# Ledger of designs, part 1: VH-VL binders against q6pze0r851to1025

All scores and structures are predictions.

Target 1, 175 residues: q6pze0r851to1025
Amino acid sequence: STCHVYGEGHFRTFDGESYSFDGLCQYTFLEDYCGQENGTFRILIESVPCCENGLTCSRKVIVTFQDQNIILQDGKVTAVQTAESTDCRERSANLYSIHTVGLYLIVKLLNGIILIWDKYTKVSVILDPSWQNKVCGLCGNNNGDLKDDFTTRHSSVAAGALEFANSWKTSQECS
Positions, changes and structure headers below are counted from each chain's first letter, unless a header gives other numbers; antibody chains are not in Kabat numbers.
F, E and O stand for the ipSAE by ESMFold2-Fast, ESMFold2 and OpenDDE, each averaged over both directions (binder to target, target to binder). V2 = 0.75 x the mean of E and O + 0.25 x the DockQ between their complexes.
Where letters were taken out, [cut] stands.

## First folded at step 1 (VH-VL)

Design d2 (framework fv_denrakibart)
Fold by ESMFold2-Fast, scan of step 1:
Structure d2 (fold): chain C 175 residues (1-175), chain A 122 residues (1-122), chain B 113 residues (1-113)
Amino acid sequence: as target 1 above (175 residues)
Amino acid sequence: EVQLVQSGAEVKKPGESLKISCKGSGYSFTNYWIGWVRQMPGKGLEWMGIIYPGDSDTRYSPSFQGQVTISADKSISTAYLQWSSLKASDTAMYYCARHEGYYDSTGPFDYWGQGTLVTVSS
Amino acid sequence: DIVMTQSPDSLAVSLGERATINCKSSQSVLYSSNNKNYLAWYQQKPGQPPKLLIYWASTRESGVPDRFSGSGSGTDFTLTISSLQAEDVAVYYCQQYYSTPYTFGQGTKVEIK
């Protein structure tokens, strides 16, 4: 199953729903917390403007997985670790791999999630089948049912894309 | 102001290749989907597929998957529909149309090209 | 695939009288999350490309005369022309954009008596 966002907020969910949302805040693109404390990862996105007119020039992506924060911005990858330890650093180096293929930067996580970034506006996520109905966020819930692709942070079904996307802001103080 | 201009009529023989075009103007070409619709002589409308020129994301009708190729060149605001080997059954009027995007990004076709008549006969 | 069926195939109506065209989908095109019907109506005059008249089942496209109206929900839809004018002679198509492949009805030809 694949989900992506590109350009001025053009989204395609895992279940095939398409919508547009051009938000300026940080949003949860995909996670497995879904209102619970037992989650294992988050993928966050932010649009980065490059023009006076507010056109999206690139997207910043933040992946939190285990003790790692992997930041994709300005065409490069920066990994930040929360725990300080040489043994921990060596172990964490095996939790993900980074590949460059043509124009794309690919991050493969050990949990079966593949993140593809064109170093600019396009961000894609590929899930293995074990993630069916275990995720939430702007990518939808990956349950094969279009009727509830607009599932909000509070587990309700939004009336439209704007309400849906705004529910996935990481900070309610941003507007 | 918004306009889609298609290439001129084509007369071809079975087995020949063909590429027809649809040029957008008066709007941001990379921010709207372009769809292709076939209308056989005296028949109704058939959706063939759609492309987003900003990243070339392309979706086909199952009936046309493998029969045609849809592409776009965003540097000249032009979308294309191509056949590797034409059949007599490809004789039809072909329209390009812009997808009216909203918050849901799925919508109707709001502006249409004038059409390209393709005639395939031996 | 969602099959769209229109009725009647052709319709002859006097100038100034009401024309009604029906469209039925084989599956619901109502998306419950946003409560919208993914249904459009197009007008095609001889020698011309189709022109969008109605979308979301009942919303008129900008510039479309108010004599054109759409109604219905789920699987049964209607296009009404309240007072037929000479320039309304055309073939009318319904289309669903709920799921790919997008599909059109077979068309209804509207003529003047």
Scores: ipSAE 0.000, ipTM 0.471, lowest interface PAE 16.8, mean pLDDT 82

Design d8 (framework fv_denrakibart)
Fold by ESMFold2-Fast, scan of step 1:
Structure d8 (fold): chain C 175 residues (1-175), chain A 124 residues (1-124), chain B 113 residues (1-113)
Amino acid sequence: as target 1 above (175 residues)
Amino acid sequence: EVQLVQSGAEVKKPGESLKISCKGSGYSFTSYWIGWVRQMPGKGLEWMGIIYPGDSETRYSPSFQGQVTISADKSISTAYLQWSSLKASDTAMYYCARSEYDYVWGSPDYFDYWGQGTLVTVSS
Amino acid sequence: DIVMTQSPDSLAVSLGERATINCKSSQSVLYSSNNKNYLAWYQQKPGQPPKLLIYWASTRESGVPDRFSGSGSGTDFTLTISSLQAEDVAVYYCQQYYSSPLTFGQGTKVEIK
C-alpha cells in the first residue's frame, strides 16, 4: 500500500482516503509509536512555501529510524547519527539504502518501509504488508478501512480533515 | 547538455578584491555540488572548497579556509569564488567543477563536468 | 588528510605500447559496506580543463575509450592505457573523495617517445 502528499497539501492515505491540508507546522506523516513508547520510526514533514503566493514549493522530510536521522531538504539527503560513533559507515549501510532513479530519491529502510521523494513537493511511502494495522499519522492507519483513516493522535476519529491533520502536529504551540 | 561556463580572465594588483563566477546550465543546479580547484602555473590540482547551491552549505580545504569565500545564487544558477585582498601567490588558473551528491553521506563524489577555467594574474 | 602520491612523475611511451601510472593513498579509500573505492582518475591535455576518465577506481566514464582501465583497491591503484595513441598525451591525476579535504595526486605526465 502507498500513501502520497503532493502540491499544496493533497494527501491520499494508505486506505484510499483523499483530503487537502496546507499546514505550516511540522506534522507526523507516518510513525509506529501510535501512543506507545515502543515505536521504531517516525517520518515528519514540513511544507516550504513560495513567498509570492503562499504556494508550497517543496517539502522537508525527516526520517528517524533506530539512531539515525535522515533529512530530505533542498534536493539533497543528509544522514546524521543521533549519537556519535566511529562505526557510522557500517551502521548506515546496515539500516537503510538510498537510490536515485530518474527524478526520484528512494530511501529503503531495512524494516520494509520505502520512502520516495521527487526532491520537491511529492512524498510517497510504500509499506511492506507486515505493517498492516501498525502505523498512524497523516497517512492513516493502514488497516484496509478508510472510515477510521482520520484517527487522531488521541485515538479518536475526527469529523474532518482539519481536526485530523492538526492532531498530528509535533508541537501543540504551533498554529 | 551539461555545461559550466566561467567568467573571463582577470589581471589584478595585490590588495585588490575579486569575485569570479561559474554558471551551470543543462541540469538541476541546486541538486549538485560545485567545487573550486586551483592550478598554479606548471603545478597540479588543489581542491579549495565546495558549495551545495540547494542550501548554500560550504566546505573548505583547511589551506583555503579564511582566504576565500565560496557562494552561490540559485536564481541565476551561478557559483562564485571571492577574495577580499589578492596576493601575488593567488596567480593561477581556477576551475569550477560539478560533483554528484552522495546520498549515503550527504557529501560530494567525483567531478564529472568542469568549467573552462578562469586565469587570474596578480602582479604589481 | 589523505595524501595521494603518484608514480612516475613522467613517462615516455611509444605509440601503441602500454602506459602504466600508479597512485598510492596514505589511508585506505575503500568503504567496506558498499565495497567501493572512492578514487577517480582525470586526464588534462595542454590548455584544457581536466576530464573525468574513471571513477570508483575501475568504472570507465561514458565516452572514454576502452584502452583506459583502472584497477586496485584500498591504498594502491593503477591507471592503464593499453595502446597509447597520440591524443593521449596529457597529465593524469588521481583523486580521492573518501574524506574531506578532497585531495589529488601530483600528476603524471605521459608523452610519446
Scores: ipSAE 0.000, ipTM 0.490, lowest interface PAE 14.8, mean pLDDT 83

Design e10 (framework fv_emapalumab)
Fold by ESMFold2-Fast, scan of step 1:
Structure e10 (fold): chain C 175 residues (1-175), chain A 122 residues (1-122), chain B 111 residues (1-111)
Amino acid sequence: as target 1 above (175 residues)
Amino acid sequence: EVQLLESGGGLVQPGGSLRLSCAASGFTFSSYAMSWVRQAPGKGLEWVSAISASGGSTYYADSVKGRFTISRDNSKNTLYLQMNSLRAEDTAVYYCAKGDLWFGESYYMDVWGQGTLVTVSS
Amino acid sequence: NFMLTQPHSVSESPGKTVTISCTRSSGSIASNYVQWYQQRPGSSPTTVIYEDNQRPSGVPDRFSGSIDSSSNSASLTISGLKTEDEADYYCQSYDSSTPYVFGGGTKLTVL
């Protein structure tokens, strides 16, 4: 099961629903928190405009996994550890691997999530089958049912793509 | 002035059908979610159904699921409730109410219609 | 799936203070906003409190709302009770699956 976003906000969810949303804020692309406090990861996206018309020239991706933030920006990857993991070097080792394959940058998380970035606007995420119906965000809930692909942050079904996508903003202070 | 006017109530026999309408004026109807709330004679308020601003999402109380259909026509500023397979316990005054839905929460119902009586009896 | 429980009736003398409770059966009362509606006989409901403790324009400050997490309840308090306050009062909340859940209602009689 695969989810994509590319260009000026063209999305395809894990369950095959397609929609367009070209927001300027930071949004939850995928997470397993889903309104609970026992989550283990988040993947956040942010469109980077290149001109006055608001066209998306690239996407910044932030992966929060365990005590680490992995930032994909300006064609590069930066990994930052939180203070809690400094005494556990062995524990944080091998939590993820990063590979450059041709035009693509691939991040493989130990939990079976694969993120692929073309270093520009296209972001794809591939889930291990064990993640069926355990995720939420702009990518949908990966439960095999198209009817509830617009499930909001608060577990309601949105009327349309704008309401759905706006529910996944990470900050309410952003437009 | 902001107003909601219900119509379509009446007497119907068990198993019958009835369609209620609610005409909205004085606000941008297409920007707000809408609900139907009923009240049986001498009883309390019971939420029946809600519809999002665009009409793309609908919600139903368990007691009416599969029998009632909420819909709206934003070009005509009108809300509808199609009621099928009516039962004696559906006898109530039906209110149209404006109460927005936003990010999984509901706002209070700030505008209510006068209500229309539906009587299911033989 | 939760229910909101209110006392069936309350009564008090003019000028006194009355409190109406609204207890949530499952989930925290503080997790979602609570509203309060007033309904006089033959009339449509009107909002007296929204978002736990806010008053709409035109509602006197004698009406106030509060939340008590320890009893999992919301309360509507009316001070300086007047005869025109006689009405049925309904609390209302919600959850992610149900946009509106009403309490059973409380009939307030001013003796």
Scores: ipSAE 0.000, ipTM 0.445, lowest interface PAE 22.5, mean pLDDT 82

Design e11 (framework fv_emapalumab)
Fold by ESMFold2-Fast, scan of step 1:
Structure e11 (fold): chain C 175 residues (1-175), chain A 121 residues (1-121), chain B 111 residues (1-111)
Amino acid sequence: as target 1 above (175 residues)
Amino acid sequence: EVQLLESGGGLVQPGGSLRLSCAASGFTFSDYAMSWVRQAPGKGLEWVSAISYSGGSTYYADSVKGRFTISRDNSKNTLYLQMNSLRAEDTAVYYCAKYPDYGGNFAFDIWGQGTLVTVSS
Amino acid sequence: NFMLTQPHSVSESPGKTVTISCTRSSGSIASNYVQWYQQRPGSSPTTVIYEDNQRPSGVPDRFSGSIDSSSNSASLTISGLKTEDEADYYCQSYDSTNYWVFGGGTKLTVL
């Protein structure tokens, strides 16, 4: 299963639902917490404007996995941080890989998740089949049914894309 | 000066349980991911399990998943492997291994001396 | 799970060059880093090459690693072969589905 977003907020979920949403906040693209305490990863996205008219020229991606933050920004990995941030701490986990292939930056996580970034607006995630019906966020719930892909943070099915996407903001103070 | 010392190995009957320990010294244990790697007598190396520096993420080889549990106590600088439902094919020297100071795709840089686990009646 | 296949044994005379191959059964060898470990009898493994071709501090430059995508294999090359190089050598790689996978090991004998 593949999910992606590109351009001015064109999304396609794992189950094949397409929708448009061009928000300016940080959003949960994909996670496995889904209201429970023992999730293992989060993928967050932000639109980065590049001109006065507010057009999206890039997306910033933050991957939180194994107590580390991997930040994809400005066409490269700009920072890789641990959740336990201290000035003297060195990176500890070696359980992911980062590759550049042509125009794409690829992050492979050892839990079966592959993230592909074109260094601009397109972000794609490929899931191992074992993640069926175990994820949530803007990419949908990966359950094989289009009808409930707009499942919000509150476990309800939204009537439209705006309500759905806004439920996945990481901060309520952002409009 | 970095050292890893395994202990807890011994003879165990099939279906039994055993807990291995790995005592770390000479580095800040809480900063590093750790693994267990085993080697059956006269055979090659086989990765068993890995744990993140905080203990928040754990990984297992298919052959041990559901039977073995990796854990750590950063206040004691100690890594553990709880082995349940042991089988004859689990007989091996078990090594504790540390990942390098830098992240990414680096190899294990420090290995312990190993502790022998023998599963037989 | 993919497999990494190594020759069971290789032999060569002192001062010559020996190459040990490690072939990946599925997926590209170039898609993930390859490490090489040396294990002398009765000893724990020691890393001689990491991330395809990098040497840890203290490993002499006569040890080198390489990747060949056309044969889907990695190679460990030891030049200026010495008697103390006699050991078992293991390659190792990983991916998101297999985690860490070791090759079967190659026994190097210096004649």
Scores: ipSAE 0.000, ipTM 0.456, lowest interface PAE 16.8, mean pLDDT 80

Design e2 (framework fv_emapalumab)
Fold by ESMFold2-Fast, scan of step 1:
Structure e2 (fold): chain C 175 residues (1-175), chain A 121 residues (1-121), chain B 111 residues (1-111)
Amino acid sequence: as target 1 above (175 residues)
Amino acid sequence: EVQLLESGGGLVQPGGSLRLSCAASGFTFSDYAMSWVRQAPGKGLEWVSAISGSGGYTYYADSVKGRFTISRDNSKNTLYLQMNSLRAEDTAVYYCAKEGYDFWSGPFDYWGQGTLVTVSS
Amino acid sequence: NFMLTQPHSVSESPGKTVTISCTRSSGSIASNYVQWYQQRPGSSPTTVIYEDNQRPSGVPDRFSGSIDSSSNSASLTISGLKTEDEADYYCQSYDSSNYVVFGGGTKLTVL
């Protein structure tokens, strides 16, 4: 299944719910932590505003997988160590691969997650079926039920998109 | 401070074997990926092989895959390139090169002086 | 799975500015960082630009790098040319498997 965001915060979840949210903070796009400490990955997004109108010109994407961060920013991919380690290339050889097809940058993670970025505002994630009902974030919970796609960080169902999206902010200091 | 010293080059016949060494000093050797880059006389730079800091991951150019083996001994701060089934087109100066950062897509921040390998009868 | 194409040679007078291009044959030049190496006659290569536009310590600010996505190329620009800048220059990037790709090299002659 596929989740994406594009433009000024137009989202479509894995289960097919559509909503709009134009947040200025960092948000959890997709993760498997879901309130626990035993997760394996996070995909975070930030809108990068352009010029004086504050419109979104691009998105920065941060993928945390194992002990490294993969940063998609300014049309480029950078991988950095998050733990005390000396060779991120060694991790990259087995954890993910990167492909360019036309204007799209594609990151394939070993765990069956495919991330597609147009180097601007559009970010898409394709999940392996093994991830059904094991994820959370702005992309929804991938359980095949539209009724609970607004599941917040606190495992409640939000009444609307604003409450839902704000629950996925990574920092309380950002408003 | 940082030094890379290649050795083991020489004249070898086609089909023969040769082992190159690169002695590293001035940095924590096991913390950095290392590469071999070659340059045929009067030609450009061509990447040959790379090895991770731990030695657990190795990469090869298609032109040498199956014939060359890269390895390292972190206790001796030494990088190796075992070259088998040598061909005339393998004739080149072989450089040992260190990657610069503890993240990928970094530059080669230090290069050795190079060692000449000539494959001829 | 791509080539980096450079002009074979460029020449310019002392004090002038020269630009060397590096064009990627497949995929976007902006997909991976581009580095530039200088190799003077009889010497090993040294880095003059890394990560598209950064200068290592000790490299004069006369050297600069840039990326042009519209022409799918990276450029090395050297201003205030000096005789000691005479060298071969190589661009370099990584493919999706972290394999190193070098450009064919450009011989800079300072006349």
Scores: ipSAE 0.000, ipTM 0.460, lowest interface PAE 17.7, mean pLDDT 81

Design e3 (framework fv_emapalumab)
Fold by ESMFold2-Fast, scan of step 1:
Structure e3 (fold): chain C 175 residues (1-175), chain A 122 residues (1-122), chain B 111 residues (1-111)
Amino acid sequence: as target 1 above (175 residues)
Amino acid sequence: EVQLLESGGGLVQPGGSLRLSCAASGFTFSSYAMSWVRQAPGKGLEWVSAISYSGGSTYYADSVKGRFTISRDNSKNTLYLQMNSLRAEDTAVYYCAKDRGYSYGFDAFDIWGQGTLVTVSS
Amino acid sequence: NFMLTQPHSVSESPGKTVTISCTRSSGSIASNYVQWYQQRPGSSPTTVIYEDDQRPSGVPDRFSGSIDSSSNSASLTISGLKTEDEADYYCQSYDSSTYWVFGGGTKLTVL
């Protein structure tokens, strides 16, 4: 299934819910931690405003996977090790692959997650069916049931999109 | 050269069946969503059906749901549309179209075939 | 479900500017990308604008796209009209329940 965000915070979850949220902080787009410490990845997003007019001109994407941060920003990919013990070039070849095709930058993670970035505002994530009901974040929980797509970080169902999206703001200092 | 080439159109009686094919070349067929879009004589464009990169997800317009089946063979770079229980209102030129979007699509159709005419009449 | 409504026809003289509108019947026009296709007589459609306002390589900068949320409409603007611009123009968008929706098309006559 597919989840995406584009433009001024137009979201569509894996289960088909659409909503709008244009936050300027860092938010959890997708993860498998979901309140536990046994997770394996996080995908974080940030809106990057235009210098003068405040409109979202692009999105920065951060993928945390296997002690690496893969950063998508300014039309480029940077891989940064969170552990200081190994050569990132060799680990990258085993854990993920990156393809640039026209406007699109594609990151395929070994765990069956595909991230697609148009180098601007559109970010899409495609999940292998094995991830059904194992994820959370702004993309929803991928359980096939639209009724609980607004599941917050605290495992409650929000009454509206604003409460839902704000619950996925990271602890990164921002306001 | 990037190309889509449709075949299989023709004249058929109401209630009959036809199978359309679309041969793709010049791009990685298995990476993109594909669609069928039709155009009745002198009328506008109407989306008919779409299929994800792997064939795992299919989508249909309400007007054809239950009668048409979209499928693909990535090893042959070929898209198919099986059309059953054909009606006069299915008369149209059928275009094969490539979605710009990877995997599940939902973007612009950046490459179009030449179209194949399907005529349903008695 | 939603519909996209375009004027049936528009005409203008060579060298002038024309604007074709595409109005969404329900839901916001800004909720999903809008594309524009050109279909010359006897030809397959080609993309002139994708993702609201992006121009494919090879499409002249005389073609531009825009979104107006207040009128719930997208617009295709063609400046410096040429005879070869005569064609039918279709807008197209998407949502999760309707999938791909085309506008009814606008016949552009130049001359």
Scores: ipSAE 0.006, ipTM 0.471, lowest interface PAE 15.9, mean pLDDT 82

Design e5 (framework fv_emapalumab)
Fold by ESMFold2-Fast, scan of step 1:
Structure e5 (fold): chain C 175 residues (1-175), chain A 121 residues (1-121), chain B 111 residues (1-111)
Amino acid sequence: as target 1 above (175 residues)
Amino acid sequence: EVQLLESGGGLVQPGGSLRLSCAASGFTFSNYAMSWVRQAPGKGLEWVSAISGSGDSTYYADSVKGRFTISRDNSKNTLYLQMNSLRAEDTAVYYCAKVSWELLYSPFDYWGQGTLVTVSS
Amino acid sequence: NFMLTQPHSVSESPGKTVTISCTRSSGSIASNYVQWYQQRPGSSPTTVIYEDNQRPSGVPDRFSGSIDSSSNSASLTISGLKTEDEADYYCQSYDSSNHVVFGGGTKLTVL
């Protein structure tokens, strides 16, 4: 199943719920921590304005996978941390791969998560079926039940998209 | 104050060997990648080699691969470039450069004064 | 795997604006960050622009960088030219194999 965000905050969750939210802060798009400390990854997003009107020009994406940090911004990928080198060191396991196909940048994580970025506003995530009911964030909880797709960071069901999305801010100081 | 001081340059015969050193101060040396960049007399900048902060990853320009070896000693805050099978084309001022935060994705924020290597008979 | 091409020299009068281009021979210029270095005669290079358009602390706002995907080029623009701007300027990027690539350099003369 897939989750998307594009343009001025148009979201579609894994379970098929659609909503709009045009916040300016950094938000948890998808993670498996869900209030616990035993998680393995986070995908964070932030809208980047490109003009005086504040229209979203692009989205910055940060992928934290175990001890690595992959930043997608300005149509580019910055170096992965912790490993210190991305290309000239052979690891005991391959944790991720990055590919460019046409206008899209694709990040495939060893854990079965595929991230697709058009280098502008559209961000898509494809989950392996093994991630059923193990994730949370702006993409929903991937449990096949639409009525709890607005599950907040505090495990309550929000009345609307604004309350839902604001619960997934990574910093309470941003408003 | 960040300071990088190169040494070890000099005149060497073609086919000979030379080792350059770069003494670093003013920052936590082991946290940053380091690079060697050279400049032939009257010509432009040419990247030679880079090494990660831990020393586990090394990168080389195709023109020097197999002949040059970059290394570092984090306990001495020193970067090295071992140059073997030197050619006349290797004649240049060799600069030690600090990478600002990530390996080769970030700028060189500090440069040493350079040390001249002349390969001639 | 690619080359960065700069004009060999540019010249302009004090107070005017000059632009130095850096064109990538294959692959998109926007695929990887572009840095710009200034090297005055007899000295080591210093960074004037990094990550396409950012200025290091201490670099005057007369210096700016930009990317033009249609011409596959990066540009360094210096406004209000001063005699101390006379130097060689180098663009620099990197490839997917973690190789650093420098442009050939541009000699700026301020008449």
Scores: ipSAE 0.000, ipTM 0.466, lowest interface PAE 17.9, mean pLDDT 81

Design e7 (framework fv_emapalumab)
Fold by ESMFold2-Fast, scan of step 1:
Structure e7 (fold): chain C 175 residues (1-175), chain A 125 residues (1-125), chain B 111 residues (1-111)
Amino acid sequence: as target 1 above (175 residues)
Amino acid sequence: EVQLLESGGGLVQPGGSLRLSCAASGFTFSSYAMSWVRQAPGKGLEWVSAISGSGGYTYYADSVKGRFTISRDNSKNTLYLQMNSLRAEDTAVYYCAKSLYYDSSGYHPDAFDIWGQGTLVTVSS
Amino acid sequence: NFMLTQPHSVSESPGKTVTISCTRSSGSIASNYVQWYQQRPGSSPTTVIYEDNQRPSGVPDRFSGSIDSSSNSASLTISGLKTEDEADYYCQSYDSSSHVVFGGGTKLTVL
């Protein structure tokens, strides 16, 4: 199943809900933490305005996976290993692969998640079927029921898209 | 008022060339992908080509690839379709269409919100 | 790459509800957004539904869109049919290579 965002905040969730939200802070696009500490990844998005006109020219994408940050920004990808969070942990060197195909950057994670970025505003995520009902964020919860797609960070169902999307704002400064 | 005005259609011989223009007004032209969509007499809609807002990315239907070239002049708010090696099956009304989404960057249009009136291209001997 | 198949024609009486289907031949219908366009005789197309189920400003709430992954199809539903709804209706989607695909069109006759 596929989730994407493009342009000025046009979203389609995995379960088929469509909505619009044009926030300029950092937001959780997809994660498996969902209020718990046992999660394994996060995909964060941030709209990047151009020329002080307030319109979104691109999106910055940050993928946090296995203590690594993969940053998609300014038409290119950079990968930075985060500080070692736990001792005695042995990690694989091959956690992901990055491909460029035409106008797209494709990031494939070993856990079955595929991220596609057009180097501009469109971000798409394709999930392996094993991820059904295990994710949350702006992409929805991938549970096959769109009635729950406006599930907030606090596990309540929002009445509207604005309240839903704002609940997924990260703690990062956006003043 | 958002408007798209096509011009350049006409009668042309098989193997000939023709250039279509679409003059845009009422919106920030460079911020939207644009497409050409055609409709043969009595038939359905067929997508022909698209160009990103910046002009950096172009897309073509298999039936026209190598023969048609889409381009734009953002300083003149004008979209173009250069048609070469024309065939009888290229006979159609050609519509200029604007992407629904504000995206100046390079993504192909997902939907159309404004259509021109169309210009007729007839390819016959 | 894929085709979108629509019925050639549908007809129904004024005040009734009609549904027009749009079936994707390969790949999931849910993989890409589906739009619906209305084209009256002698006119350019106009958008009645975008992003599967969104209605543009000015389009009556009698028009609605939906996706059914089990049949791999999208549907346009028009309730409370009026004679002014007579038109050709086209579904449209796109593939991962950024090619736009239109359905073959459905002629809606009212009455």
Scores: ipSAE 0.000, ipTM 0.460, lowest interface PAE 18.2, mean pLDDT 80

